# VH-VL binders against Putative pre-16S rRNA nuclease: the designs that were tried, part 17

Target 1, 151 residues: Putative pre-16S rRNA nuclease, of Pelagibacter ubique (q4flq5)
Amino acid sequence: MITIEDFKIKHTNKVRFIGLDLGSKRIGVSICDERQSIATPFKTINKTNTNELIDELKIIIKDNNIGGIIVGNPVNMDGSLGRSAQSVNDVASNISKSIDLPVILWDERLSTVGAFNLSSLLDVNVSKRVKTIDQNAAAFILQGAIDFLNN
Key: E = the ipSAE of ESMFold2; O = the ipSAE of OpenDDE; V2 = 0.75 times the mean of E and O plus 0.25 times the DockQ between their complexes.

## First folded at step 7 (VH-VL; framework fv_gatralimab)

Design t16 (from t10 with light chain Q27K Q98Y; at its last look DockQ between E and O 0.35; V2 from the best seeds 0.00; counts 0 for: pae E 6.4 > 2)
Fold by OpenDDE, look of step 7:
Structure t16 (fold): chain C 151 residues (1-151), chain A 128 residues (1-128), chain B 111 residues (1-111)
Amino acid sequence: as target 1 above (151 residues)
Amino acid sequence: EVQLVESGGGLVQPGGSLRLSCAASGFTFSSYYMNWVRQAPGKGLEWVGQIRNKANSYTTHYAESVKGRFTISRDDSKNSLYLQMNSLKTEDTAVYYCARGPEYILGSGSWSDWFDPWGQGTTVTVSS
Amino acid sequence: DIVMTQTPLSLSVTPGQPASISCKSSKSLLDSDGKTYLNWVLQKPGQSPQRLIYEVSKRFSGVPDRFSGSGSGTDFTLKISRVEAEDVGVYYCMQSIYHPTFGQGTKLEIK
């Protein structure tokens, strides 16, 4: 795994990212365009086993030519890692060990401070308005990360 | 019925080793974090360590007082939790409880923090 | 580690009278998921610990409504409206937001 800051320094080529929200009632998945400009909700994964999740991610990665994985990190406001953040980190670690792509933990506090919001995301992709809350959360996570990388 | 049963306690000399077991039944063991908690004679409860579930890579954490000496492991296929205790000290003398931690299911979006039940405990006495 | 501090460490109560135990944590027990992970555990004489309250105020199944938990952030209270003989034992507050830690325990006795 690598931080978003370190990734920004080491990687100059734009690739498509997958965004993961592991904290929702369902696992939300989002994907961005090749320009890393817009993140869009992709699907919800209904898996309760980490290995099954990884298997499904491998398929998505291959089918969509993904070059990196962004995982939402629910860090507490004071910077501490609560149980959710700890769990997310463990799962992300498993993903990183099984999939040969950079896995980036995105601090969700940064998304809330940014100018991006869920409404803006939906306005960009009007054709996909019928989305689950979980899918939208994943798109929000990914959009925050790619906005950070572009600035 | 949800149940935890500890075993393996006994009398050992300082510097000795002992392995405790906890048998779980009545629930999906693999979904839960598991804890060891001990209680010295006439004292309060002290957390010893935790092992997380498969989704969280079976990550373990220990109290500073036992770090480097104790090892927690689990076998989900046998619904069993273990505590390997090495380099035992007199201050390790206590009743050792296994206690079910929170349930975490990947993709559930929630935690169930029951921290119940507790086993009946097994007694470990470290004495020369 | 989060330090849990209970007061008082012991109390003697006449049956039928109320009791109150305070618990303070060195850090907030509110997690990012919106839940506050404060628990109350009772150990009756000669028995294993048993759960009473979770998430500050939620009673486990079978726990009488005489028991109530309240508080937020770092300050918590367990109240027993009418103490009964069966309530004798040592009460522990416990946080479970990080690695679990316990208060010192409060010994409740009957006068």
Scores: ipSAE 0.430, ipTM 0.818, lowest interface PAE 1.7, mean pLDDT 90
Fold by ESMFold2, look of step 7:
Structure t16 (fold): chain C 151 residues (1-151), chain A 128 residues (1-128), chain B 111 residues (1-111)
Amino acid sequence: as target 1 above (151 residues)
Amino acid sequence: EVQLVESGGGLVQPGGSLRLSCAASGFTFSSYYMNWVRQAPGKGLEWVGQIRNKANSYTTHYAESVKGRFTISRDDSKNSLYLQMNSLKTEDTAVYYCARGPEYILGSGSWSDWFDPWGQGTTVTVSS
Amino acid sequence: DIVMTQTPLSLSVTPGQPASISCKSSKSLLDSDGKTYLNWVLQKPGQSPQRLIYEVSKRFSGVPDRFSGSGSGTDFTLKISRVEAEDVGVYYCMQSIYHPTFGQGTKLEIK
C-alpha cells in the first residue's frame, strides 16, 4: 500500500490502472486507457475468498499491462472508518503483499457526485443496470482517482 | 475438534503484571483474527482486544479501558495467543476468555457478529 | 467506544408470557454498506455466550422463531413471544460496526 501522493510521484504514463470495488462478494473491476484519461467498466469477479481474487487479478494484470491498482475506500459520510472501510483496508493490504504493484486507497466520498449522475443515466434500463452496477461503481472509483492524478 | 484453552490466571496485587496464554488446536490458527473477552464477577461481557492475522501485519486493537496497559501477541508457529497485562487495577478482576474471530474472506468484516469458539476462561483476581 | 445501554437489567416472566428487552447505542449502527450491525447473544447459566440475532432482526440457524429483533439507528428491541424454561439466562446486545461492545446484560428468570 502507498499514498496516492507518493504514487503520483512514482507512476509512469504508459501503463493502465484498474479500479476495484471491494464492497461486496461481487467485485467490480474497471480499467483505464494508457493515457490514464478514461475509466471504463471491465468485469465482475464473483469469488468468495482472497486467494481466488488475487489469482484473477494476476491474470488481468498480465493480460492488460496493468501498472497500478486503485481500491475504493467506503468511508462513512462523517469520515469515520466503519465496518466496510476496515474490511476493504484488510483486503487491499493482502493484495498489496501478494501483487508487486502499487495499491492505493481512494476515498469514495470524493466521487459521490459522479456516482449519482451515473445512476440517473441508467434508470431506464433496470435489467442492464443491475447486471453491470458493480463494474460501473468500479469505473467511478477509478475515474475519480485518475482525475486527481491528472490535476 | 476446535479448541481454545486459556492459562496463566491468578491472584495479583494492584499495579502488578500477569501474562495469559491461549493454546489453539483443530483449526488453521494463522488464518484467524483472535480476541480476548472478559467478564467481571456477576457482570456482563467486555471485549478486551483483537490481534489480526499475518496478512494484516498482526495489528492489534484494544478497548479504551485497557489501552496502554495490555498487549496482545501471537505465535503462529506455536498456535498460541497471549495477553500481557500490566498496571493491573481492581476493575480488571474477571474471567478472561480467548475467542476465535473471523477467518478473513471477501465481504467479511474485521469484527465478528459473534465469536466461535470460546475458551473455558482463566480467572484473574486483582486485590490488595 | 460505542456505549450500549440495555433496559431492563432483570426480568422475571411467567412461562408462556412475552418478554421484551430494549437496547440503545450511543452512535448509529448503520454502516455505509446499508446494513445495521446490532446483534443479540444469550449466555445460559454456566455456558459460553451463544448467538441469537444479527443485523437487527436476522435469526441464526437453530434459533426459534419466537425470538424476534427490531429497531433502527440507535434504538433496538429483542422480543420473545412466549417464554420457555430453556430461555433463562442473560441477554446481551452487541454492536459490531466497530470494535465490539456489549450492553450490560438483561437477566431473564422464570417465575
Scores: ipSAE 0.059, ipTM 0.592, lowest interface PAE 6.4, mean pLDDT 82
ESMFold2 (binder alone), look of step 7: mean pLDDT 90; pTM 0.910

Design t17 (from t10 with heavy chain Q50Y N56L, light chain Q98Y; at its last look DockQ between E and O 0.04; V2 from the best seeds 0.00; counts 0 for: pae E 14.3 > 2, placed apart)
Fold by ESMFold2, look of step 7:
Structure t17 (fold): chain C 151 residues (1-151), chain A 128 residues (1-128), chain B 111 residues (1-111)
Amino acid sequence: as target 1 above (151 residues)
Amino acid sequence: EVQLVESGGGLVQPGGSLRLSCAASGFTFSSYYMNWVRQAPGKGLEWVGYIRNKALSYTTHYAESVKGRFTISRDDSKNSLYLQMNSLKTEDTAVYYCARGPEYILGSGSWSDWFDPWGQGTTVTVSS
Amino acid sequence: DIVMTQTPLSLSVTPGQPASISCKSSQSLLDSDGKTYLNWVLQKPGQSPQRLIYEVSKRFSGVPDRFSGSGSGTDFTLKISRVEAEDVGVYYCMQSIYHPTFGQGTKLEIK
């Protein structure tokens, strides 16, 4: 794995990234455009182990010309790693060892202000609401990272 | 020093197939995007497609005019770029150039690096 | 696809006189990285294309300073301050902000 700061120094535009929300059983996936300006929800992966996740990610990477993976890092507000952040770091490390692309942890405390307005859009059924929240969280993560990389 | 040489052109009937090759030398081939560009007789330049480097899993992009009929591939061990052309049409008649695109090494290179060098071209004629 | 439109498509110039070629794109070529990805390419008679200008106004190595590029957004110009016999050929603008596309070409001839 590399830090977002190291990746910014080495980063080139013109490839797509995916964002991952690994903080739940359902894994939200987002994708950005080829200009790396706008992140959008993409899909939800319902896999039970890291190897199944990695296999699905390899398909997504091939099908969508992905050049990097952004993983949300749910650190505590004081910067320490709780149990959730440690679990995410372990999965991200396994992804990094198995996939020949940059895997970057994005500190979720640093995201852009506008994302808060999305939490008010819960007028769908319960199953659809849960699924779209996961995908929106992944888009929030990716948008924060690409805003940082492009500024 | 940096050199690109195309081969494999010729005369083919509509609906036929050809495979073009581009031999590269003088640079680290595996780190560069590689392109095909064509020029119909008396006409302008048309980008055909590119193939990304190893770091980006050799993924490809194509112009709409050739999508689904043409396939770009590369063999980094032979420093070679290929264009498989299927279901050829008379409007595919052109000189085909290979051209080097940007280098990508984990954020190295510049997206401004299109196109240098160009090959000398190989002629494809699609005629009844 | 980004459409590139050149004018004129043909230009006949007395040696030593200036020449100007216009290129318009169907959308802005300015990227969020602050660079504008507009290029000029020359194809001399019987030769492969060669790179002239990148990032609107930057000359590629070995290109004479009588060639100058300008413009922004969607409107671009290539100027040759004094046309010489060796400048004959077809000039193409080309965008590279996304996958590349070319203008139709401008054939420059000597009168």
Scores: ipSAE 0.006, ipTM 0.534, lowest interface PAE 14.3, mean pLDDT 81
Fold by OpenDDE, look of step 7:
Structure t17 (fold): chain C 151 residues (1-151), chain A 128 residues (1-128), chain B 111 residues (1-111)
Amino acid sequence: as target 1 above (151 residues)
Amino acid sequence: EVQLVESGGGLVQPGGSLRLSCAASGFTFSSYYMNWVRQAPGKGLEWVGYIRNKALSYTTHYAESVKGRFTISRDDSKNSLYLQMNSLKTEDTAVYYCARGPEYILGSGSWSDWFDPWGQGTTVTVSS
Amino acid sequence: DIVMTQTPLSLSVTPGQPASISCKSSQSLLDSDGKTYLNWVLQKPGQSPQRLIYEVSKRFSGVPDRFSGSGSGTDFTLKISRVEAEDVGVYYCMQSIYHPTFGQGTKLEIK
């Protein structure tokens, strides 16, 4: 596992990322394009155990030609780590050990509210069934990370 | 009526190239995954690849047998799906079907709706 | 990739008699959404493939009730209670939990 800052320094090639919002019971999954311009929601996984999660992620990674994993890091605004943050780190660590890809912990404090534009993900004909921005935490996480990398 | 119509099939030599097209009508093309499936003479069905919609950044995935040689693309403004086939081999000889995949709207997919409908297919023959 | 294995590969049936086709997957087709993504596809002679069953047991629109699907996890069965002449063709099981893969196909003929 590496930080987004370390990744930015060490890696210059554009790769497609998967974004993960590691909740206690549900895991949000997002993906981005190869240009790392837009993150979009992909799937919600009901968490059973870490091994099953990893197996599913392997398939998703293969099917989407993913070159890196962005994991949301729920750090408190004061920089302290809560229980949730520890849990995320544990799961991310296991993912990193099992999947041969860079696993980047993204500090959500670095995200800007204005970075996510839902309208860019939609075409004119599908606007009525689009989920609200509040339901797309994984996409926000990933969008924040790729925006950071592009700046 | 929901319909898919393939075109562009023909005879080509090994190492040659061919581009197939699929014209869609009767549904919101831009909302769906689109697939290519092929069937060699007297053989079973083989999934070739798919392209996702704009909401998923037109991402693609291919069978190992065609990876690096085939490219799937789409033009939503023309309700069209394409299959660019390069470095063709004799084993690529088949009827090629376009087939509609699931509808996906941001955060929600109908994952039970694979391959409805199918096109009538277009024949590709690779022979020296 | 998920490997789908059908048995038998060919079946000859007297009209009015039942038929049964088995399909096994190399891994579970149950998704986190609680759905099992097993499909049956029929290709009649000289025609394009057509969907028959989805989610193990749900018939597609227009499919006669003599067709039924069952199973769970990795073991599935398609049954035809009374085979008719129009049922001749090749039947494929297909998983769609991820990128699709097909079984080898089962050719159904009339005696």
Scores: ipSAE 0.020, ipTM 0.685, lowest interface PAE 5.5, mean pLDDT 88
ESMFold2 (binder alone), look of step 7: mean pLDDT 91; pTM 0.924

Design t18 (from t9 with heavy chain S57D W114Y P117Y, light chain Q98Y; at its last look DockQ between E and O 0.07; V2 from the best seeds 0.00; counts 0 for: pae O 8.3 > 2, placed apart)
Fold by ESMFold2, look of step 7:
Structure t18 (fold): chain C 151 residues (1-151), chain A 128 residues (1-128), chain B 111 residues (1-111)
Amino acid sequence: as target 1 above (151 residues)
Amino acid sequence: EVQLVESGGGLVQPGGSLRLSCAASGFTFSSYYMNWVRQAPGKGLEWVGQIRNKANDYTTHYAESVKGRFTISRDDSKNSLYLQMNSLKTEDTAVYYCARGPEDILTSGSWSDYFDYWGQGTTVTVSS
Amino acid sequence: DIVMTQTPLSLSVTPGQPASISCKSSQSLLDSDGKTYLNWVLQKPGQSPQRLIYEVSKRFSGVPDRFSGSGSGTDFTLKISRVEAEDVGVYYCMQSIYHPTFGQGTKLEIK
């Protein structure tokens, strides 16, 4: 894995990124456009083992020309790495070992509401809303990261 | 039944070295983070350190009191946890426990918690 | 490190009476996942430590229901509704939000 600052220097345009929300049993996946301007919800992967997650990610990466993976880092508000952040970091490290793409942890406290418009959720029914919550969180994560990268 | 059995304790002079072992059985050892916890005579419990599983590169973490002197390792093929103790001090005199946990969310499907199983302990005495 | 402070350090109780142990942490044990990582561990005389309670109030399998935990943030309590002779030992609170740290222990004795 590499730091967000190093990733900012090294990343290239014309590839898409995926964003991952690893903080729950349901893993949210988001994707951005090739200009890395807009993050959108993509899919939800229900909790599974690490190998199954990696297999699913490899398919997504190949099919969508993915050049980097942004993982939300659920640090506590004081910046400490509590139990959740430690577990997310462990899983992200596994992904980094198994997938030959940059994997970067994005501090979820740094995302802005202005970069992600949640009003699109008003058009979904209740069952759809439950299933897409993790995808929307993943889009929030990815949007914050690509806004920072396009500084 | 889950069992953790420590061995290798004994008497050692200050500045000496000693290697502790913990034999694990009754569970999938390779899926768990493993820990050492110690208890000085008549005192409370002190976490010594942890080694993570293979999926997390066997990364180790240590209490400040032992950093640079103690090394935790494991051999998943032998279901064994080890503690190499160097530059021993009289303050390292304690019963040393092997303790299990946790697993990560993708390994177990649920968070396990710290120290659901403990060994019986092995005694290390550092005295001249 | 997160400092865990227990009071009292020693308890003498009459069998059948309740007992209460307080534990304070130097910082919140509430994680971003919404769980509070406060545990209770019991060490009976001459034995290794054994698990008692996790996530503030959840009993491990085999732990009698006379043991209950409560609290939030930085202030926690272990209660034993009716102390029995088998409950003697040293009770430790332990945080597991970071690398674990323990309280000083509370020795429970029967009078």
Scores: ipSAE 0.294, ipTM 0.707, lowest interface PAE 3.7, mean pLDDT 84
Fold by OpenDDE, look of step 7:
Structure t18 (fold): chain C 151 residues (1-151), chain A 128 residues (1-128), chain B 111 residues (1-111)
Amino acid sequence: as target 1 above (151 residues)
Amino acid sequence: EVQLVESGGGLVQPGGSLRLSCAASGFTFSSYYMNWVRQAPGKGLEWVGQIRNKANDYTTHYAESVKGRFTISRDDSKNSLYLQMNSLKTEDTAVYYCARGPEDILTSGSWSDYFDYWGQGTTVTVSS
Amino acid sequence: DIVMTQTPLSLSVTPGQPASISCKSSQSLLDSDGKTYLNWVLQKPGQSPQRLIYEVSKRFSGVPDRFSGSGSGTDFTLKISRVEAEDVGVYYCMQSIYHPTFGQGTKLEIK
């Protein structure tokens, strides 16, 4: 695992990324374009253990030619790591060891409100908006990361 | 009552093939991931592989030691789990257990852990 | 794969005395849901493995309260407060956060 800052320094090639919002009940998944310009919601994965998550991620990665994994890191505003952050780091570590792709932890504090338009990521159908809320969170995470990389 | 009954074990020569079966009863078989675990004589337990349920496209995963040689399949209509073993090696000699994996969360709404039920095992001996 | 390491590999205990088995994992077994996927499995002589403990400290149905599990992260312990003759067998720690892997096993015998 590496930080987005470290990744930016070490890697210059643009590849498609998958973004993960590791929630307690559901996992939001997003994917960006090959130009790393736009992150879009992809799917929501129901709560499973890490091995089942990894199995599903491998399929998504293969099917969509993913070259990296962005994981939202819920760091406290003061920089401390709470239980959620520790859990995310542990899961991300397991993912990193099981999938041969760079895994980047994205500090959510770095996300700018101006870079994300939630309304643009929402489905037109209002009935689907609730179902895609976790996907939107993942898209927000990924968009923040790719915006950082593009600057 | 949950029951898992393995069959198909026997003596085979190196390079040979064998197919194991596991008959399940007492639960909704189609809702669970199923696993094979083996134990060499006088040794510990080793996970062999897993097959997920239909809702998860029957995806399979294997230990590196058996990958490319073993194939796990299932027939939900018969409540049966299978292990096709090809290119058998002497180190494959073991008691093979059928073990119930987690219930699919899409069906149950909650996660259940591995191996709450085990079969009695079937013995496979690979020897020249 | 996650490597599970048990100590000791064998233990001889006088009936009524306590026993303790240690298990270490090469990686954290804590998942995003806040659960730690560490299990204990017992295989009695001539029998199939059977579930004992899940999520570090939760006893399966029918497991006596003399069995207790503890630990966090990568360090775990199984304790038997008063060993009985029926407790003889091989104890395995097992992680289930990834594809299951087992410790080497700890053989418990009665003196």
Scores: ipSAE 0.014, ipTM 0.643, lowest interface PAE 8.3, mean pLDDT 88
ESMFold2 (binder alone), look of step 7: mean pLDDT 91; pTM 0.934

## First folded at step 8 (VH-VL; framework fv_gatralimab)

Design t19 (from t14 with heavy chain G101E; at its last look DockQ between E and O 0.33; V2 from the best seeds 0.00; counts 0 for: pae E 3.1 > 2)
Fold by ESMFold2, look of step 8:
Structure t19 (fold): chain C 151 residues (1-151), chain A 128 residues (1-128), chain B 111 residues (1-111)
Amino acid sequence: as target 1 above (151 residues)
Amino acid sequence: EVQLVESGGGLVQPGGSLRLSCAASGFTFSSYYMNWVRQAPGKGLEWVGQIRNKALSYTTHYAESVKGRFTISRDDSKNSLYLQMNSLKTEDTAVYYCAREPEYILGSGSWSDWFDPWGQGTTVTVSS
Amino acid sequence: DIVMTQTPLSLSVTPGQPASISCKSSQSLLDSDGKTYLNWVLQKPGQSPQRLIYEVSKRFSGVPDRFSGSGSGTDFTLKISRVEAEDVGVYYCMQSIQHPTFGQGTKLEIK
């Protein structure tokens, strides 16, 4: 695992990134363009263990020229690191050891509002909204990170 | 049968050192995080520290009251957890328990199986 | 560290009567996953601690239904609807949203 500041120094602009919104068994995935300017929802992964997640990520990485992985950090609103943040850190560390790409944490608090607003505007049913919210949250996580990298 | 057995307690003088052991059996020790918890005479429970498993490079975490003086280690080949206590103070007098903790899994927030089982404890007395 | 404050620290109860123990935390125990990481632990005389309740109100297997937990945010309560002789011991609240911290304990005795 590396900081986003270290990632900014080391990365190049010829690859795409993915964003991950890690939940329990449901993982929102987003992807950006090769210019690293726009993040969009990509898919939801419903896996039961970290090894299955890593295998799916390897396929996505190969198929899409991925050069970095941004993982949402579910910091509590008061800035504390609760149980979810500890779990995300452990899973992200496993990903980082298993995949030879930079893996960074990005503060989810800064990326949540847009995902809710987008889902509300689309007027989708509850089950679709839940699945779409995961992908949209992953997109806002990734968008926040690439905006930081481009300044 | 899952079992944890602490040993190595005793009487030491302030400033001294002591090493506690916790022998584990009946489960895959290497998969679990491990913890030390202590209880001073007539007082409540205090978490001492944690060690993660091999996948997380045996990362350790400590309570502020013991940081810099205590070191947690483990030997997965011997199913053993250790607590090295240096620069002991009278306030470290307590019964010391080891307890297992499931490794954190993908997005799991439940600690429902945390600290199960506990060992029987080993007594450390720091007194001149 | 999150400070856990229990009241009362000692409680003497007539058999068959209810008992109530209060626990307050210095900060919210609500995690971003929507769960509240407040637990109750019982240490019977001469024994190691044993688990009682997790996630505020969920009983561990084997815990009698006369034990109930409630609360939210920073304020929590453990209730025993009808105290029995086997309930004597020291009750601790404990947060697990971070590295655990415990309340001071409430000693329950039968009068």
Scores: ipSAE 0.353, ipTM 0.711, lowest interface PAE 3.1, mean pLDDT 83
Fold by OpenDDE, look of step 8:
Structure t19 (fold): chain C 151 residues (1-151), chain A 128 residues (1-128), chain B 111 residues (1-111)
Amino acid sequence: as target 1 above (151 residues)
Amino acid sequence: EVQLVESGGGLVQPGGSLRLSCAASGFTFSSYYMNWVRQAPGKGLEWVGQIRNKALSYTTHYAESVKGRFTISRDDSKNSLYLQMNSLKTEDTAVYYCAREPEYILGSGSWSDWFDPWGQGTTVTVSS
Amino acid sequence: DIVMTQTPLSLSVTPGQPASISCKSSQSLLDSDGKTYLNWVLQKPGQSPQRLIYEVSKRFSGVPDRFSGSGSGTDFTLKISRVEAEDVGVYYCMQSIQHPTFGQGTKLEIK
């Protein structure tokens, strides 16, 4: 696993990324375009173990020519890593070991502070975009990451 | 009734090895994270390490004090937790407890964290 | 590691009187999920540790209501409204927002 900063340094090619929300009630998956301009919700995974998740991710990765995996990291506001962050880290680590792609943990605090272009979200209506953020956390996570990479 | 029974404790020389076991019953062992906690004589409680469930690929975590020397493993088919202790030091002398955490399920979105129950413990004495 | 600091380290209480134990953490125990991962554990003489309180104030089943936990962030308190002989032992606060760490323990004795 690498940080988004490290990834930015190491990778200059525009490839499609997959975004993962592992902290929600369900596993959210998002995918961005090759230009890394917009992240869109892709699907929800209902797997209950890491191996099954990885198997499904492999399929998604192959089918969609994914070149990187962005995983939302639920860092506490004070910067500490709580239970969710620890679990996410473990899952992400296992993903990284099993899938030959860069896996990036994205600090979700960066997404919530509005530092990114919300207009890149699926809904054209800003109000709907904000509301949809909670429902499309995976897309929001990925959008934050790609916005960061583009800046 | 949920039960955890530790065993394997004994006297060992510094540098020696010992393997502890924890037998679980009364619950779906395979679903739970399992922990080792120890207590040196007359001292407080110290977390030793954790092994997660199959859902989390049996990921392990260790206290810095035992990292590289201790290995936690589990056999879900036997409802058993293990602690392999190598390169034992005198400061490893303690009563060792196993304890479970609530079940973790990917995508559950809900967390609860408490140790319940604790076993009776098994005593490890490292002395020359 | 999160450092847990208990005060006092020892407490002698007359039966029927209240007791209070403080626990401070070196960082907030409030997690992103809205839960505060502070636990209280009691180890009675010659016994293994047993659970009392989780998530600051939630009592485990079988724990008398004379035990109460309170606090937030980094400051927590365990209160026993009326101490009984069976309450003798060492009380530990434990955080579980990260890998568990324990306070030093507070030894409660009866006068």
Scores: ipSAE 0.603, ipTM 0.851, lowest interface PAE 1.1, mean pLDDT 89
ESMFold2 (binder alone), look of step 8: mean pLDDT 88; pTM 0.864

